# VHH binders against o26223, part 229

Target 1, 191 residues: o26223
Amino acid sequence: MKLLWTSQHIKVTVHIDGKVSKMDVLEAIKTRRSIRKYQDREVPEELIDKILDAAMCGPSAVDERPWHFIVVRNREMLEKIPEVHPYGAMVKDAPVAIIVCCDSSLEKIPGFWVQDCSIASQNILLAAHSLGLGAVWTGVYPLEDRVEGIRRLFSIPEHVIPFSVIPLGYPAENPGTRDLFDPDRIHLEKW

## First folded at step 16 (VHH)

Design P130 (framework vhh_7nfr_2)
Fold by ESMFold2-Fast, scan of step 16:
Parts: structure tokens; C-alpha cells; sequence
Structure P130 (fold): chain B 191 residues (1-191), chain A 122 residues (1-122)
């Protein structure tokens, strides 16, 4: 990947299956959408490695970087996720899912692991989009039943907290974009 | 102001049919996925069906698949639920719900109608 400066924004060039695509950072942020329909096509290990590298590059409170990731490709395991996450039905149809976890033994400042894991989750979504994949964040923490269900299903130890489940694959849908800019939420100098 | 207004509920016999309508106003209806959610007496909410903003994709709960059909009219800003072969277990208050845009809590809704009662009894 190369990062190029332009007059208005940064352009990122990536190689995907021998092909070259370009997407500036602002475009990636504005065009990323939750994808819940996937092609019946395997995601190469190299792309998962790039996504997880990006996940770990976020800012972290007191550099605690409490992130651990479970990569799930086993079809039988993916098919069990909806049993503990009822509205995660799209997960069983994805070729792969990433479970973002917090190792509480790495926590240096109480409570900020939630922000750290949120940043990692968003970086996974943006990196997947930049690589031509689609993904969706399905919430686990702080829903106690989902946390416990995912913990049991994937043999996660008690000091590790499952935060999100992110199915991903080559997209089989193309959702429209929206103009979400609201200037009424911007206050100059003071509230 | 976002408003969702259901109609078409009532008392029907087992095996009967009903058509529910939901009139939407206060937002660009054609840009939102829409769902029907029901709540039976003494039970939690159960998601019934979803239709994507363009009408090209529909999903159904296993309990209603093959009996219910969700549809929308983006010109009239109206969502429909066509219910065939009704069973006593379909007795519930049926809510029209707007899917929350880009929610990381899956199958979450940001606006709900007031509900319409469907009672299936002999």
C-alpha cells in the first residue's frame, strides 16, 4: 500500500488480487456501509492479515492496546453464532468473522478498553472496505447474554471480554449513500 | 417529525387473512429499510419481517415464512404486511418500525408506530 498526498486529501493505493484500486481516506469513510450479503468466495489470509494490522494501529489509552482477535472460518462455528446472537444471522453466511476481544490483564486505565476496542472495530470496517470487502459490526458488549454466549461458544477465558463480532466477505450488495452532515451539531467557541 | 401509523388489525378466525398498513411521514421513506415487529401477550418483541429501502430484498422470521408477505409503496410512503393462513399463535400487537441507519446493534429500530392489534380466535 502507498499513501499519497494530494491538494485536498490523502490517496491510498492498494493491490487486490493483482488489481490496483485508489480510494482517498475521506471517500473511504463516507462510502463505507454495513454489508450483510456476501459472495460465496473465500477471503485470502493475506487480506485478513492486512485488516488486523490496521486494527492494531489505532490510538489506545496509555498505550494499553488490550486487543485480541479471534478469526473464525469454520462453517460449523459460524452457524452457531446466531444461537447466542439472534440477529447475527448474516454471520453464518459470511466466509469469515473476526471477534474483537479485550484482554483485561492488559488494561492500564479503567474503562478505556471500550474506546480502544471501538477504534479497532471501526479500523477493521474501514480496512475491509479499502480492500474491496464488505463487513458489519454486530455489537456484543455490554449486552450480558451475548457476552456470555460468545465466551462459551469460543472458549474465551474469564479475563477476556468479547466486544464485537464482525462478519466480512466480498460484497453481494451495494447500499446507497446518505448525506449525514448536520451543521446544527457544530458549536463555535462555546456551547 | 417522524411518524409511523399502523392500521388494518382486527379479529379474524384461524385460517383467515389480514392486510396491515403503515403510513410513514416526516422522513424520506424510500431511503430506509422497514420492519414489522410483534408482541404477543406476556412475551417479548419478536421481529417478523424486513424489506430493504428499494423493495428488492425481503426477509422473514421462520415462524411466518410462506404465510406472510412484506411489501412497500415508496410513492405512497406506505409499508404493508399481508398475512395469510393466520394461526392463534399470530395473536399480537403488530408494530411498524424504521430500521436504525448503520446501527452496530443489529436489527435495531429508531422509530416505532403505536401498534395495531391482531387477534386470531374462533
Amino acid sequence: as target 1 above (191 residues)
Amino acid sequence: QVQLQESGGGLVQPGGSLRLSCAASGFTFSRYDMSWVRQAPGEGREWVSRIKYGGGSTNYADSVKGRFTIARDNVKNTLYLLMDSLKSDDTAVYYCARDAFESYIPDSFDYWGQGTQVTVSS
Scores: ipSAE 0.432, ipTM 0.722, lowest interface PAE 2.0, mean pLDDT 87

Design P131 (framework vhh_7nfr_2)
Fold by ESMFold2-Fast, scan of step 16:
Structure P131 (fold): chain B 191 residues (1-191), chain A 122 residues (1-122)
Amino acid sequence: as target 1 above (191 residues)
Amino acid sequence: QVQLQESGGGLVQPGGSLRLSCAASGFTFKRYDMSWVRQAPGEGREWVSRITYGGKSTNYADSVKGRFTIARDNVKNTLYLLMDSLKSDDTAVYYCARDAFESYIPDSFDYWGQGTQVTVSS
């Protein structure tokens, strides 16, 4: 991505009757699953714009917001990702992938960029799900060989750290949901 | 709660065959991708094969492609590794491993069996 992202470049999509998406936040969180199989169908640019807008809306340590994103649609580039990210094989079958990066020159306090980029990654997953897409977070940082492989493949400069690779598309699988609530991890008033 | 129990290992001659089984219990087996991972004496762990939760996709390490077949039975909650044309280099402890649910770390497993020894020697 070479364009500066501002509100004037980010499309707001509505239903033809003027309504926005009806999936509530709790529904999106509870029903989101990692999707690794995609339809052979292009994802419209306007949906990617909405996802990236959501990615940039997370909290950030000292408002450093170190996020940069690479949007990959080129089939040859997507097919090369598994060569440097061995367990990201599903990326080659996705119509698009987003690489979440940290620009270390924007860092205000050391180390918190990891939380910042984690928040951006999760927002991408939730936004994609709310828009009818499927996605999966494949971790890059802090695995040194994956970090360097992705950096070389996408010509990422040394001051920028690739954090995650998130393929997405229209889902071609439905893994279902699981109840993950564990009351033993909740402590009232004290440990 | 979660249990993975391997069986089927043993001593075989080069060129021989073995079938490993892994009995899974304590979780909804049909919802998890499953892997086989091996560890040779004095070496680190090597991922061998993966099968998706629905059984539609399988992957293999280059060292075993064309010789090993991974399979699963979601009714019996059992994972299999069919090993043909065994070589001395296949000598290792073979572990049944559950792919970590919703993991964002590549090659991540949250439960392992005790392992079953495979020795290929004449």
Scores: ipSAE 0.415, ipTM 0.710, lowest interface PAE 1.9, mean pLDDT 87

Design P132 (framework vhh_7nfr_2)
Fold by ESMFold2-Fast, scan of step 16:
Structure P132 (fold): chain B 191 residues (1-191), chain A 122 residues (1-122)
Amino acid sequence: as target 1 above (191 residues)
Amino acid sequence: QVQLQESGGGLVQPGGSLRLSCAASGFTFRRWDMSWVRQAPGEGREWVSSITYGGGSTNYADSVKGRFTIARDNVKNTLYLLMDSLKSDDTAVYYCAKDAFESYIPDSFDYWGQGTQVTVSS
């Protein structure tokens, strides 16, 4: 998005003076891809703050908002994540990772924290994408070995459950956009 | 109807090589990210490698990095896995899978087929 882009259905405007407007919500949702390769470039703290602000804006059951976040920039700690999360190998190559956690003491209705933390995780991915970063959700909960491994590695209290590990950075890959619309999954009025 | 048909497995000595193929039909292959997953006897499914729809990005499990290469031919609707320096731990049934690149857990895949058996003799 470096030029004025218009259609009869959608209009997107960018400022050509070296500043770009954010992509619209539908574009962000449809073009977001998992990114597992990152440039050797630090992510500014300001961008992490914007991402976390977006993460906390998600809906939550009975407004419990049970999420807590650990921001990991320490290279030694990032390099240890694959030891407890075997399919999180890309995390060691990322400049930063966010661990999404549930503080069970904030839970107002049993079990809905999973949906709450899923919403926060997806908001992190979308916010990162909208800011020109790439990220990937690597699953922790409900895989018991990963939950306990991450808990031990980051000294997470027993009442707090690590939910996902999301490495992020400036993308060093371009997977392209998918076309996933399947009208056979849409039923009108009844099954 | 989506169909994925794997081939190219067999018995090989440690240090040997195999080339697996997956013939895809019933969907627009060139639009979809593809993956290889494997299942060793008595084990769960393990993600091996992924490639994006246009081949612009590839990813590998740590256990196979530097030894395996994933590739695709969008004209022939075929996915490949080139396996070098095979180890006994690579013994498994190998399945090709649609859309594992966006998986947030490594064993969540859409696939159809019998798989192809790879046996690495010690």
Scores: ipSAE 0.436, ipTM 0.711, lowest interface PAE 1.7, mean pLDDT 85

Design P133 (framework vhh_7nfr_2)
Fold by ESMFold2-Fast, scan of step 16:
Structure P133 (fold): chain B 191 residues (1-191), chain A 122 residues (1-122)
Amino acid sequence: as target 1 above (191 residues)
Amino acid sequence: QVQLQESGGGLVQPGGSLRLSCAASGFTFSRFEMSWVRQAPGEGREWVSRITYGGGSTNYADSVKGRFTIARDNVKNTLYLLMDSLKSDDTAVYYCARDAFESYIPDSFDYWGQGTQVTVSS
């Protein structure tokens, strides 16, 4: 056996797993956590495309699919988000953010766009996690000041409602998971 | 019952330092992310800092980054805020707060302490 320069002779320390993972759906749901710290590393366009594809695969009321997405990579624009969304300060430190919007002209049934955009937002979080990225949902709607602030900042038309701002990137933290199963919230046959 | 009790506030000169403590009881402290939030006279609440369960990750508001350090002791069920290079603008009531787990409303808290007054003046 010849000695080769291998991983046995090279010490590698990884603080956070940033590789693309193939996890099952249940594992993805149970291990996803909000990530607010990101590596100084670009997210490839191909991964953003996969995340947005997943976002549009959710169910929607009467197939209205009212969602539109703004992909923000411009550093100056990301740095301005905390000015209109103060408690979303982590957004400026992300390499990219996705703004989930509702185009009200696509709405087929009043009010259900909130559920539609919630589904799209959660699919973005799950898809990001499955691809080795971290993300966090920062709520915009129905907080009127934040809705109007984001609208002005990104030149969003009056008939379009910004719903959430989701910064994402390669994670620079691992908050761990918590068992949330509560059998007392499950009722058999009746309340 | 859940209780959070702050201590360590007081009057300090600009450029000085203070160490705030928050004693937690009535819940499994080591399972919750914790934050410090402040409120200046006549102002709204401002989130200051957050720490994860085991202390492995911390976040800070831009206004305090590099000057404040958040820490925790899960054996003593105590949260800390080490404040350095204090400025007059840091004058506020400082609250210990328990983070609302996985909230999509940023910087949401389900329990708060009574607050401790920090006054920075010459």
Scores: ipSAE 0.605, ipTM 0.774, lowest interface PAE 1.2, mean pLDDT 87

Design P134 (framework vhh_7nfr_2)
Fold by ESMFold2-Fast, scan of step 16:
Structure P134 (fold): chain B 191 residues (1-191), chain A 122 residues (1-122)
Amino acid sequence: as target 1 above (191 residues)
Amino acid sequence: QVQLQESGGGLVQPGGSLRLSCAASGFTFSRHDMSWVRQAPGEGREWVSRITYKGGSTNYADSVKGRFTIARDNVKNTLYLLMDSLKSDDTAVYYCARDAFESYGPDSFDYWGQGTQVTVSS
């Protein structure tokens, strides 16, 4: 008989097959929302480190892990992002932003870096949410003008491709959650 | 088919007020975040305001904060923009736009209305 215990942070459930799993991963996935309004409150470096650690834990094609990250806290630099990213206006009001980049020299299999950087971006959003922060993914790649604008603004070398800009902070809005399950998109045994 | 139809634009004097409406059809309006976006002559599109699907959160561009209010009526499938203290710089075509929920792509909106002209004449 296994002892079950709970704390304010962790619930442990024994599965019917005897597996022990932590609760809240599905809740985090289902309740995460894009957050575009932030409190005027700095995010501790410790939390950014935890988020970036989580970002690098995703799967990557042939374990190429081409991810590089730029952490931007400088207010002047954050204020310049909307000039090169039309839908990034909220970035100027965030206390910090993470730019997810691909170092093409680390690519082992052509083209999969896009999926790798998508995984890293989503892990940043989920990790931020799990830590009580809000974030939003603003798209950069494959939009040539945004890629080159961000590259020039942050002195990114030509072999490195800026993929996404993710502002984050303590949320100043609560948009709620939606039921997005669509059974018409599920096909059993064949199309 | 998804349709968004704006109304309520027109010519107003500086300091005046207008109420824009957007009638939505062809989708479950109460499940989608909505925005107003404007485009002034010779300029790119400027996002103005967003409201979440339940109305629990609203956001505004700095240029309109304190002057504009976004609202919605999920029973009537209608989005509103209440514009107070209008300035010449508010002259633009105003578009109703449906939020592309959790979009990371090239645009934040997947459907647009045809637009309604707002002219603030000095």
Scores: ipSAE 0.346, ipTM 0.673, lowest interface PAE 2.6, mean pLDDT 87

Design P135 (framework vhh_7nfr_2)
Fold by ESMFold2-Fast, scan of step 16:
Structure P135 (fold): chain B 191 residues (1-191), chain A 122 residues (1-122)
Amino acid sequence: as target 1 above (191 residues)
Amino acid sequence: QVQLQESGGGLVQPGGSLRLSCAASGFTFSRYDMSWVRQAPGEGREWVSRITYGGGSTFYADSVKGRFTIARDNVKNTLYLLMDSLKSDDTAVYYCARDAFESYIPDSFDYWGQGTQVTVSS
């Protein structure tokens, strides 16, 4: 058995200035930003495997875990994504993209697959950040034209629904963070 | 209240240049990514360019890359689009837009200006 997260606090490792450092979970959540510029570097398969492992660790309705993932590294295929999903050069210039899908045959409770796939998508973003990579969630579902475009491009069967496209790479930008805490959204005991 | 006000549009000949400005007020401009979006006659809105809140990263549509430059002045709360080598296909109303922070819907904006007309014709 392997123990990935130990110590008094749960820790993740991040590559900073070529060196590995430890970042706690709250730091990872608060410092993660959408990354749309990538270095011309391949992402090792082992890092994609770690990211997908983390994606599958989220909660799901009645343990249905309906997610499937398409890993796209082929340059020709990456260049076609902007034609059916209008984010342009960002996806085209990424070394890899993950398409998060729902297999409706695995669904146990109607409609909750959206929450399941949202959780998987966010875990991909956080896992990528923890490994020194950058990523951005680009929404597909529920935009019908985007769903059909992605389905056709990747030969996705009718019972499988493409949910999000997440390009990933080593970041070539360093956006800052912002304090989003709003106490007016917190109600004690009653509304 | 959030307000975005464009200026600098006009009539120009092919190969000419224009500088668009957008004055922002009612929010902390330096904390938001900003974009330019255009709408040509009879067509939908097309995203043109984005600049990150600190100015450290810029992005361009393939149709304008190498010809347009997006810039910002966080002291003056102003966004710019410098347009060189203008073509007839650049004719459109140009809108200043505030990027929706951390949106998972690509090219989404939560506030828009009124637009400024750019016409490229001989």
Scores: ipSAE 0.567, ipTM 0.767, lowest interface PAE 1.4, mean pLDDT 88

Design P136 (framework vhh_7nfr_2)
Fold by ESMFold2-Fast, scan of step 16:
Structure P136 (fold): chain B 191 residues (1-191), chain A 122 residues (1-122)
Amino acid sequence: as target 1 above (191 residues)
Amino acid sequence: QVQLQESGGGLVQPGGSLRLSCAASGFTFSRYDMSWVRQAPGEGREWVSRITYGGGSTKYADSVKGRFTIARDNVKNTLYLLMDSLKSDDTAVYYCARDAFESYIPDSFDYWGQGTQVTVSS
């Protein structure tokens, strides 16, 4: 546990308590599914902190790491998301959602922030799954009406772009996995 | 190769019932969530109902909750929509649609049937 004097006094506990997920990386990738039904259970702050730590560990173009995150737990705010993101109806039923944003002032190379925020979004999904939670990526960017709706709802500044909304919680559904491996999409040496 | 074929549409009186079927072929039906989507004359597409790949979870649009039931038969590769207490506003072409697997755009579909016409009038 190390606290930096230049940051808020945030304590990060690196202790594994309770049930331990034994999923290896390949298993986590292959078994992760979009989860849109959640139990009426609070997600501990400790798990959200671990998920956000994982989100920030992805590669980024020229190490620009342009991502910012809004954690939404307020029931009233979650219930308003479907009004500005019609395809985000499941968000209102989640105990918490993470909004992945790009701070364009942190961009070092034009246009790569989309890949950076995609990597952060996928890491959130994988980390949630590894911790026994379910999550789903609901797209915001590049749908201009959705971007502006989310910006207004959460008071996001003009230089910051909301990229995705990811509701998460303990899963209330157990979808199966599908074998997606297609060797016809693999070319040896040349196309 | 992927094919979805609807049947069971027709003319029905208000308050009547109708059962739509969708025969799926060219893919492993039991691994996909399936939806019904309708389009009324002069209107855009409206999502009606979804059923998960194993049949364990169903969702309905508010306009049809309590009146419609979605079901599937994974042995016969068939999707059903059981429509009760039909209203004139249910008049539409009904499409069987395969939910896009793991789409980060919710309620998106990668394959559609040709549609079956449902007309509710006296």
Scores: ipSAE 0.242, ipTM 0.622, lowest interface PAE 2.8, mean pLDDT 87

Design P137 (framework vhh_7nfr_2)
Fold by ESMFold2-Fast, scan of step 16:
Structure P137 (fold): chain B 191 residues (1-191), chain A 122 residues (1-122)
Amino acid sequence: as target 1 above (191 residues)
Amino acid sequence: QVQLQESGGGLVQPGGSLRLSCAASGFTFSRYDMSWVRQAPGEGREWVSRITYGGGSTHYADSVKGRFTIARDNVKNTLYLLMDSLKSDDTAVYYCARDAFESYIPDSFDYWGQGTQVTVSS
């Protein structure tokens, strides 16, 4: 048995207030907020698969695509994350977390894996939002103690670097949004 | 110019209560999530509590859950921390901090107050 996915045309549907809705890309980008409170409700494996598919669709330097992902659902493991990642306290209350990692053996150009994994992390946040979930990016790299703590906790090999921990679930908060457009940061033709 | 000014600290006995206040000025207070962060002698900074800009969500460190309550008054531009059942381990300088909007470094802050000393003893 093999997974038979053809990636030519992707439709995204979002469940908002129990209703299936379609969110365009600009709306998803502009309305996504970091969510740190989650319902006590399981996230279906199907939605995680869609999120990870979206994560892997980002650009990467020289097509190195160095990302690997750990999906953590085990409550005991989620509860241990704050011990090695102190500002990741909300992770223990999430039904699931994704750890974005760089496999350094896949690196084709030095240093660009950080941008690659940043793109993958943001795609996870946007995809989760588009599917009616909430998530937050908690940075691991380049904080050396956190990198080593997460590596040891999840038995991550020495050549793999944990980049971010992203808890996600159905939102139990609505922080709202604000307009961040600043025309003074836009220069026409020259600085 | 952004300013955060704490008050309400002092000496209190174990099991006692204190109310900390933080007066905010120089920015639109109602548009920012706010936090309390503490630092005990010889220790690093420990995030204590956060409240979202509208007051609709509150978050607490495990060490203070059930004992501390964070609140805000967006008309008076003031943040509060109500501290009940104080323990000797709560002795620290308490800082009012403005949350860095959408930071991927968790519990990060772009402005800090001067701090107010809380001492829980005898």
Scores: ipSAE 0.588, ipTM 0.774, lowest interface PAE 1.3, mean pLDDT 88

Design P138 (framework vhh_7nfr_2)
Fold by ESMFold2-Fast, scan of step 16:
Structure P138 (fold): chain B 191 residues (1-191), chain A 122 residues (1-122)
Amino acid sequence: as target 1 above (191 residues)
Amino acid sequence: QVQLQESGGGLVQPGGSLRLSCAASGFTFSRYDMSWVRQAPGEGREWVSRITYGGGSTLYADSVKGRFTIARDNVKNTLYLLMDSLKSDDTAVYYCARDAFESYIPDSFDYWGQGTQVTVSS
């Protein structure tokens, strides 16, 4: 399947005989996996733009939408990330990474920016998966040493908080999926 | 009850080789990515290597790349670390660890073995 049609928000693939198909939302959610090994292939700018558009479509507290994004493609800069994020070795081999940041000047209600940036991070992972890419969320906030390391490495202003680093690329591994449904965590009518 | 048990450590000369094993029980081993993590005297924990649940993908810390090989046997529920060209800097307690599924904190683990001591010395 190749990508033929794109609306402003949707990628569509042609499967056979001119019929089109797309990954439905439930399928995307259930089959997305963290991918930490990538092909040595460039990710087109167009796909990054679509991922970031999706990232900004999440709900936010009081419509504060405090997120800013840094797109990192420079090989030398990607190789420096594990020095300030000691267990992030996979970032070295990614063709691109997105750093999700909170601009605190946009915050309308204290503390909810964490949920806002979490939503943006998950949307990046889902959008990447829907486009045939793999990605992994590597946590930065609230680990103070990692926050400061990333801030210094990418010249991030004091009023901006780096939240997550998300390397992405064409996947070079296929971990498969699991059935994670646990009915014991569902309570009908009461606890 | 999840249990991880390491073996194969010991004293070895510089340039020597060791094979560590980790016997897993109490969970479906073939469904989990597994890692080796080490802790040298006076140092923090250092992630060494990871293998995906099916064995199709392996990752290594720069300090061990080309010298160590991670492997698994899903029939025997056993994880291995084959260590070649050992250096004094490899002296550490080596832990078998189960990767936390879909953790957004990198190299996080939900279960650990008791550890096995590797000492590289003349």
Scores: ipSAE 0.554, ipTM 0.766, lowest interface PAE 1.2, mean pLDDT 87

Design P139 (framework vhh_7nfr_2)
Fold by ESMFold2-Fast, scan of step 16:
Structure P139 (fold): chain B 191 residues (1-191), chain A 122 residues (1-122)
Amino acid sequence: as target 1 above (191 residues)
Amino acid sequence: QVQLQESGGGLVQPGGSLRLSCAASGFTFSRYDMSWVRQAPGEGREWVSYITYGGGSTRYADSVKGRFTIARDNVKNTLYLLMDSLKSDDTAVYYCARDAFESYIPDSFDYWGQGTQVTVSS
C-alpha cells in the first residue's frame, strides 16, 4: 500500500488492487492539477478501465454520448504525438495516453459534441486524480492542423474527430493549488 | 495592472553567458507559473522554459536544455533565465510570460512582458 501526497493536506492511499481510499468529490475537484511529469511506472489496465467507465458517465446532449477513446501505451506511438501536437510535448514521457474522439455518426444535435467530449475529458482528469494518478488535457479540437495530425497518426476515420489527448501516469510533481473562488462572478436574482 | 518587465539582454559573443531578469508587479507572483518565450527575427514565437509557482518543477525546450536555467525569487517578484554557452541561433527577443493557469492548451500565456533583445554575434 502506498500513501500518495496529492496536494495541500490531501492524502491518497492506493491498495494493492489499484483501488484508492476515497477522497471527497469536492476535494477532488478543488485539488486536481494538470500533471506533466510522470514516474517511470506502468499504469494497470484496471485503473484505465475505471477511468474510461467514469468518462462515459457524463451527461451528453440528447443522450448522444458520441465519445470514443483510443488508449495508447506503445512507446513509439507516444513519442510521435509531439510531432503532430506541439502542446503535447509531455505526452512522450507518459506511460499511457487517452485520445478522446467524437464519432460524428452518433451526433443527434449539431455542435453539442464539443460539450460532450469536454465533459468526458474532465471526467478522465477527475477520475485519474481520485485514483492517485496525474493527467493533463491537451487540446486538439478546434485546431485543424492538430486534428489532421492526430487523425493520420492513429488512422482515425474522417467521420471521427480527435478532441483531446490526455497523457496520464503516477505523478512525479506536485504543483499545488490555489483558491479560485471569485464572488464577483456570482449574481443573485439578476445580473 | 499586471506588468512584466524584462532586462539583462544585450550583445554577447558565441559561448558567452547572459542573465535575464523579469520584474513582475500587479499580481501575486508567488501563485503563478512562469515561462520564457523567444522570437527570432522573421520567425514565430518559441517557448524556451517553464517554472512552477514554487520553483519545484522546471521544463526546457530541447534546443536549450543543459545550457539555460530558469529560476525565480518569490520575495523579489523576479523571474530569471541564466543563459550559458550561447549560440548564434539563440539571437532573439526574449519575453517573460505568465502561464495561463490550468489551460487545456499547455504552454499558453495570459500576460507578456515587452521583451529584451539578445544578440549572439562575433
Scores: ipSAE 0.571, ipTM 0.764, lowest interface PAE 1.3, mean pLDDT 87

Design P14 (framework vhh_7nfr_2)
Fold by ESMFold2-Fast, scan of step 16:
Structure P14 (fold): chain B 191 residues (1-191), chain A 119 residues (1-119)
Amino acid sequence: as target 1 above (191 residues)
Amino acid sequence: QVQLQESGGGLVQPGGSLRLSCAASGFTFSRYDMSWVRQAPGEGREWVSRITYSGRSTNYADSVKGRFTIARDNVKNTLYLLMDSLKSDDTAVYYCAKDSGEWYAFDIWGQGTQVTVSS
């Protein structure tokens, strides 16, 4: 598979299983699904670099950008993640996972690092989808057992907090899209 | 030459205390985070505790929090684990390990020291 990236406009061209597809930003947002089954196929470093570039482009409180990323490709390390993250069973079958972390020493406004790392995590999911990959956000923070388990496995220092584990790869499933628009959740001028 | 050597294990009764030591040689001990990892008979390795290179930060597995204390002496190149209120479930071989972030999260291991908590 080859990836063709055209970022001049909001339209993106992606190769999926040899097929070229186009999606704009709204279509990417609406069609992204959590993917938990992956092909036995490596993800090129070029695609990971593009995904991490997108992750770092999110808005951040007073531009503090406290995120750090661990890229895990080692099969033995990926196989250990489900031992400390019970809903992360799919990680062992993924060719790569990204651990989103917060470096608390970079925080300029107390408490906003959670929002910052959430934005980075969502950008990873959207970027992966736009590049023909599938991914899923598996939660780590604020569950203390998972935070300490991931810290232990990856020798993460105390001032750095593991926030999410995002396995990704070429999708081996297609769950289809959802129509989630609910006008009852929109209030005009007041509750 | 590069090695970690544990000592201080033994047989102790439930509720007892032990102090484990790990002597490091052949590398600059003061520049690396250190951990204690244990392995009970027939089970996998379980991380127990970690201390940063400076000694300023420590963390512990929930199973030992409040009972164990990790410490280090960077002048003597020695890592310690002070174990209080020992339980039968603490029975394991205890390993000193240098944190690296490599394949197994550790790149240098000691030979281990046996801790048996039994009446």
Scores: ipSAE 0.000, ipTM 0.082, lowest interface PAE 22.6, mean pLDDT 82

